# Ledger of designs, part 13: VH-VL binders against q8zty0

Target 1, 249 residues: q8zty0
Amino acid sequence: MAKQVLTYIDAKEFAYIIDSISVLVEEANFLIRNDGLYLRALDVSRTAMVDLAIPKESFEEFPEVEELRFGLNFKELKKLLRRVKKGDKISMEFEEGRVRIKLIGKSVRSIVVPSIEVVGEELPTPKVVYTAMVKAASDVLATAVKDADAVADEVKFEASEEALIISASSDKGEVEVKLDKNSELVYEFDVKEPASARFSLEYLVDITSKTSKISDIVTIELATAKPIYLSFDIPAGGKISYFIAPRVE
Short names: E, the ipSAE of ESMFold2; O, the ipSAE of OpenDDE; V2, 0.75 times the mean of E and O plus 0.25 times the DockQ between their complexes.

## First folded at step 5 (VH-VL; framework fv_sonavibart)

Design g4 (at its last look DockQ between E and O 0.47; V2 from the best seeds 0.54)
Fold by ESMFold2, look of step 5:
Structure g4 (fold): chain C 249 residues (1-249), chain A 131 residues (1-131), chain B 103 residues (1-103)
Amino acid sequence: as target 1 above (249 residues)
Amino acid sequence: QVQLQQSGPGLVKPSQTLSLTCAISGDSVSSNSAAWNWIRQSPSRGLEWLGRTYYRSKWYNDYAESVKSRITINPDTSKNQFSLQLNSVTPEDTAVYYCARDEGSPASMEDYFGVDAFDIWGQGTMVTVSS
Amino acid sequence: DIQMTQSPSSLSASVGDRVTITCRTSQSISSYLNWYQQKPGKAPKLLIYYASSLQSGVPSRFSGSGSGTDFTLTISSLQPEDFATYYCQQSYTFGQGTKVEIK
């Protein structure tokens, strides 16, 4: 049988990607196709979705397969990935019912984890027509949502022709962060129609904090009372992105 | 108990505008979890979704590409109803027209996968386009 | 656009028979498929949503199953009032229908 091995040059980046996915789900299926690695998962409450796509060109080694699907428990995987050091590569060798993981640096450490059966269907792509897009420094968004979390359980995003306003208010206080379209921290600003929506902060703080370690740039897409779309380009190639459903109140 | 009651003429001349109204009882046209649809049925096209109107902090309209240039669906909150206007009709627009409600959960991502079910239907209006 | 094909286009069955109708989609739609019953001169009536969930007020002899691209509607014991055309639906697209004749 041909060896089925996947090698990612930046093991630390891979660890951040796994940390980011695990915000929403404890386990999920990875899908290896002839053109890349994919994952799409919905959290238990069905309020948020994560989408991962990494092209095969981003890997040092990539399996020659039509399709290979494997499920991993992220709690166990995260524990193992905490052992990654700067400069390490990570490889995964797929065997029946298990995955051999090698951390390749000054020394090579090999560990084996089970490949589990994760019950799930292929999820459709959300059907949303976005009217506002802002590309900005990811740490600015992370700081804004963290500030909002200090005062409230939900955050409001308002995109106008001139600015993106991120705000929260409660009896503990209020926060407002204004990203003017001309700010040096705003790299692209395309508002075809103003948009306003409110979102739970349940996942946003961890999503933005963890993904800021992957990319310095976030793309934010909004439409009034529709899911927010957050996407982050992975430096080695590919994209991790999130949809979060709006609050209806 | 939610009911939809349709009204409007059953005969329309070619090139004119088809106009129908759907009155809602037991629910609000501005419900934050409902959407209000027009669907037609003919032997050649079967059941065909035409469009909808719904309120989510603002009014939205979604229209089928096949009729997008000719269709308008408007809510009327004071009368608790919504309308269909289809411009420049031809004999191919001859069909039974239904209004229908879909209910969703906009705080769930599943609401955005495009799988809404039409749980309440109007009685249908046969519309014939002929001279 | 996702294409939907029902099979068969028509069938004839006796009261008490088990009837199975299938709907196949061109792409996976997970379990986001609905079933309707329509009697002549009447509006469609929702029977099943989310592939297998029975709508309120629908008799338990109706059931739905399947996921991905292949779905079925089953009537466990056909009744005289079940003479109708049955449609599957996903998003804004309906199948072409399956006519069930009682004979």
Scores: ipSAE 0.730, ipTM 0.847, lowest interface PAE 0.8, mean pLDDT 90
Fold by OpenDDE, look of step 5:
Structure g4 (fold): chain C 249 residues (1-249), chain A 131 residues (1-131), chain B 103 residues (1-103)
Amino acid sequence: as target 1 above (249 residues)
Amino acid sequence: QVQLQQSGPGLVKPSQTLSLTCAISGDSVSSNSAAWNWIRQSPSRGLEWLGRTYYRSKWYNDYAESVKSRITINPDTSKNQFSLQLNSVTPEDTAVYYCARDEGSPASMEDYFGVDAFDIWGQGTMVTVSS
Amino acid sequence: DIQMTQSPSSLSASVGDRVTITCRTSQSISSYLNWYQQKPGKAPKLLIYYASSLQSGVPSRFSGSGSGTDFTLTISSLQPEDFATYYCQQSYTFGQGTKVEIK
C-alpha cells in the first residue's frame, strides 16, 4: 500500500492542459498506466473527441502501478488551478476515493477532491486514413478559426498540393486564410490527395485558442468528409489531440 | 422500404473471378448515411466481413485484410447497385455471400469507430468454387 | 484482431423459457455491439444494436445488456419462431454463433 504520487513539474502548463480538455467535457477519467498518464473523452454530442497522452518521463514523480483510474471534475479543479503561479509544481496523491492535489511553490497549498467515477466507456481510436498533413504555427490556426467564427457557424478546410485553405461564408461575410506550402508559418506540408471537409466552429475556437497556449505548433490532418485531427505537442512531453466530426451535407 | 437483391453465378472454377451484384431499392448507393458491404458465411470461417463501398463527397472502399489483394467492390450509380469481384478464387472461397447495408451518421465520431450495424441484407448467394 | 466468444455454442430450450446468450469480446469498445438472428437458408437479421437498442419491428421479448467486454442477449419468453442461430457482432467481427434448439 505504497502511497501513489503524481507530480508534474510545470503546474501552469498542466493548468493549460486541463483548460484545453475542459473545452469538450466537464469531467473525465484519467488513466495512469506504467508508462504514462492518459485521457480520452467525447463531448456530450459525440461529435468531438479529446485525447491526452503524457509519458511518465514528463513527471517528477510517477505512481508505480499497472493501472489506476480516477475521475475529476474540471470545473472544480480549475478553481484551484487559477491560483497557479509560474514555477509551481502540481502533485496528486491518490487515496481511496479521494485525490489530494497540491500546488507546490513558495508555499504549499492543498485540496482534497473526490475521485469520481465518470460514466463512460473506453473509446477506440477513430479509424481514419488521412490524405493531407500540415504542420503550422498554432496561432495561425487559432486566428483563422476565430475569424471564421465571426462570420459563420462552420468552417471549411481544403488541402491541395499547393496550400491549405481555411474558409467560412455566410450572409455576414466571408473569410479565407491561405496557408501556402512554402510559407514560413508552415513547417511541414504533405498532401497525398486533395482533401476537403467542413466542421462546426462550436469547439474549434476554444480548442485552438487554448491549445495554442500550450504549443506553438499544430499538426493538422485532413481527409475529405472525415473527422479533422488536430495534435499539439506538449513542451514537457506528451500530446494533446482532437478529433472533430465533419458537418453533414 | 429498403431492399437488396443479389445476382450472379453460383459456380466458379478455381483461379477464376467470383462476380456478384447487389441491386438497391428504396435507397441510393451514393447515400451519405450508408455504406454497402459484402459479407460471406461458411461452416469453416463463420460470418466474415469482406469489404464495403460508400460515398462521402467521393467514393471510398474498405477491404478486409484477408482478401484485400483479391477483392474489388464497385458502385454503379446509373443502376443503383454495387458489385463484388474476388479474383483467383480457391475452394476456401466457397460460401454464401451476402450484401448488406450499414447505416450511420458521418456527423458523429461514433461512426468512425468501425462499429457499424448491418440493418439490411440481401437474400444471399451460394457460391461454390469447384473444378 | 478482435476475438469474440459466444456462450453457449448451443442450447436446448422449450417454448416459454427464458433464454440468455452471452458474448465476450477481446477488447473493450464501449457498447458498440450488435445481435443478429439467423434462420436456416436466410440472411442474418439485426435484433439489437448498440448493446441494448431494439431494432424496429423486433418483438419486445428480445433485449440486450452489457458493457465493456461482456454482453448478453435475453429472450424473456421463447416463442416457436425464435428457434434459430444468434450472432453477436463488433465492428467487422462476428461471434461464432449460438444455436437455440427445441428441447
Scores: ipSAE 0.452, ipTM 0.736, lowest interface PAE 0.6, mean pLDDT 92
ESMFold2 (binder alone), look of step 5: mean pLDDT 89; pTM 0.918
ESMFold2, look of step 7: ipSAE 0.712; ipTM 0.846
ESMFold2 (binder alone), look of step 7: mean pLDDT 89; pTM 0.924
OpenDDE, look of step 7: ipSAE 0.410; ipTM 0.687

## First folded at step 11 (VH-VL; framework fv_sonavibart)

Design n3 (at its last look DockQ between E and O 0.82; V2 from the best seeds 0.00; counts 0 for: unsure alone 74.5 < 75)
Fold by OpenDDE, look of step 11:
Structure n3 (fold): chain C 249 residues (1-249), chain A 131 residues (1-131), chain B 103 residues (1-103)
Amino acid sequence: as target 1 above (249 residues)
Amino acid sequence: QVQLQQSGPGLVKPSQTLSLTCAISGDSVSSNSAAWNWIRQSPSRGLEWLGRTYYRSKWYNDYAESVKSRITINPDTSKNQFSLQLNSVTPEDTAVYYCARDEGSPASIEDYFGPDAFDIWGQGTMVTVSS
Amino acid sequence: DIQMTQSPSSLSASVGDRVTITCRTSQSISSYLNWYQQKPGKAPKLLIYAASSLQSGVPSRFSGSGSGTDFTLTISSLQPEDFATYYCQQEYTFGQGTKVEIK
């Protein structure tokens, strides 16, 4: 079989993507199809899901395959990516049973890792009808979540016709961040029905902080007592998104 | 032990409304870890999921597209039961109707992939649509 | 919409036989497939959930396997009470059924 190569132009952006995915999982399977690169994984507790979709057009080089699955350990990958510099490219060369990952810049650094099959399952898309959608500055969400984390282990999202309220409370204190629909930090606001849900902050803090490095905009979709959906558009193309299950009362 | 007991007429005239009730024992219709479904079975269409109702801080309903415009599933917390109403029935709606529970964990993403498994079923009600 | 295809539609077997029923889904979803047994005049009974997990009270002669789009229900040694119709299910969709008849 001919050598297949995947090359992402912005290695730094890719590093952030990996960093964002690794919040939920230490390793995962990537899927290369004829139209793009995909990843979907649940955390060990199965309370959160990450979904990655990057179209082939986002890559400088893209394998011509119907389907190619390969698993990576993100801990090892991140060791290489720690040294990424602006302007670097990342390339993955797929061989039989191995993947050569290259960081291409002023110098070329490479590691060879086994192509592992991560124990997992192909996951369907969660079926949730959302009643509220808010597109806002991603750093606002990250900050709000971080503030909530300072006082509690869970956070409440409440969407009304007027605003999205992010709040947390405990014996340590109270936090409330109000995103008004007319705020300059809110780019789109659509609430068909009020929505309220609570979520663990276990992953949310890291998700929002790391993804904010990828995209300046976050799309928040909410429904009462349903998983929250967070979506981040990747500048080079594609999307990274998360489902986080609600806290159960 | 959780049990489902169905009741309702077995004969409905065309264009009328099919109405069935499913009484729950051993569990609550408002359980946050269960959904309550209606499923029908006919030789022509096989087993067909029609819809469900479930409580997650509020009541939710999911309906199959095939019957969405005609179907209503309502919970009754006072009687711990849920009902099926199917309007404007035709002979194609002739089938054995089952109520069933799918138990899940709302704290898990997997709960939202759709119905997991239907672990408890009613005894079934044969409904014939005929003039 | 998900399409479920079972094979065979029917089979004849004898007591003690190994019986294998397959279910193919149109959508690759590794482990969210269930198997049911239905006897005439009775509601379906859950046998296997999550592709391979045995429902409580179900005899160990029943087993499920598979991943992706192809799944299998196996009865290691068919018993008289196992003559029935079996259905696979994924999300809102059921297979058309496989009738296991006495030979």
Scores: ipSAE 0.842, ipTM 0.902, lowest interface PAE 0.5, mean pLDDT 94
Fold by ESMFold2, look of step 11:
Structure n3 (fold): chain C 249 residues (1-249), chain A 131 residues (1-131), chain B 103 residues (1-103)
Amino acid sequence: as target 1 above (249 residues)
Amino acid sequence: QVQLQQSGPGLVKPSQTLSLTCAISGDSVSSNSAAWNWIRQSPSRGLEWLGRTYYRSKWYNDYAESVKSRITINPDTSKNQFSLQLNSVTPEDTAVYYCARDEGSPASIEDYFGPDAFDIWGQGTMVTVSS
Amino acid sequence: DIQMTQSPSSLSASVGDRVTITCRTSQSISSYLNWYQQKPGKAPKLLIYAASSLQSGVPSRFSGSGSGTDFTLTISSLQPEDFATYYCQQEYTFGQGTKVEIK
């Protein structure tokens, strides 16, 4: 049987990617095609979707396959990944019914986890015509969302021709973060028409905090009462992104 | 119970505008969970989705690419109905036209994959395009 | 871009027969496949949504199953009122139909 292995040279970055996905799901299917590694999954409440695409060029080793699909439970994988050190590589070898995972650094440590059958099929891309796009520092978004979470269970995003406003309000208080289009923390600002929507903070705090370890830049796309799109470029190549459905009202 | 009642002419000359109306009873055209669709059926094309209108804090329309340049779907909140206008018709537009409800959950990401199941249909209107 | 093919395009059956109709998609996209029944001169009627969920008011002799690229509609014991054309649908696309006729 031919050896089917992928090796990612930056194991710490891979660990951040897994942490980011695991905000939404305990387990998911990965899809390996001849050009890259893919994942798309919905959380159990069907409120949020994560989308991952990493080109094969981002890997030191990549399987020669037409298509390989495997399911993975992240609980055990994350335990191993907490031991990742700077400079470690991560290798995954796909065997019948299981995956051998190695952290390769000053020492080599390995674990074998089952390759599981995860119920889930290819999901379509949400069909949304966005009217506002803002590219900004990712830690500013993470801080704004965390501040909103301190006072409320939902957050409002408002894009106007002049600024993106992130706000929350309750009987505990009010928070407002304004990202003026001319701020040095705003790298691109394209608002074709104003947009406003409200979102649950259930996942947003963890999504933004985890992904800020992957990328310094977030792309935010909005349309009134439509899912928010958050996109993060992976330094070694590829993209992790999220759709979060709006609150109704 | 929710019912959809269609009205409009059954004969349209080429190059004219096809215009149909669907009246809603038992639900609101501004329902924040519903979308209001037009679907047509012909022997050559089978069942074909054309577009929809729906309210989510503002009015939205989604149109099939094949008719996007010619189609308009408008809600009328005061009459609780929605309309289809298809401009510049040809004999290829001859079909039975149905209005239909797509009931979704806008707090779920799945609602944004496109039309869900069509659970309520109008009675259908046969529209013939001929000179 | 999804191609959907129903099989068979028509079939003949007797009252009481178990009938199975298949819908195959060109790609695995989701389990959100729906089944409709249509009688001549009438609008389609939703039977099954999300591959296997029975629509309210539909008799329990109808069932749906499948995942990936292969989906089936089953009528466990065919009744006289079940002679009709059946369509599958996923997102924007409908299958070509399967006509169920009386022997």
Scores: ipSAE 0.643, ipTM 0.799, lowest interface PAE 1.0, mean pLDDT 90
ESMFold2 (binder alone), look of step 11: mean pLDDT 88; pTM 0.919

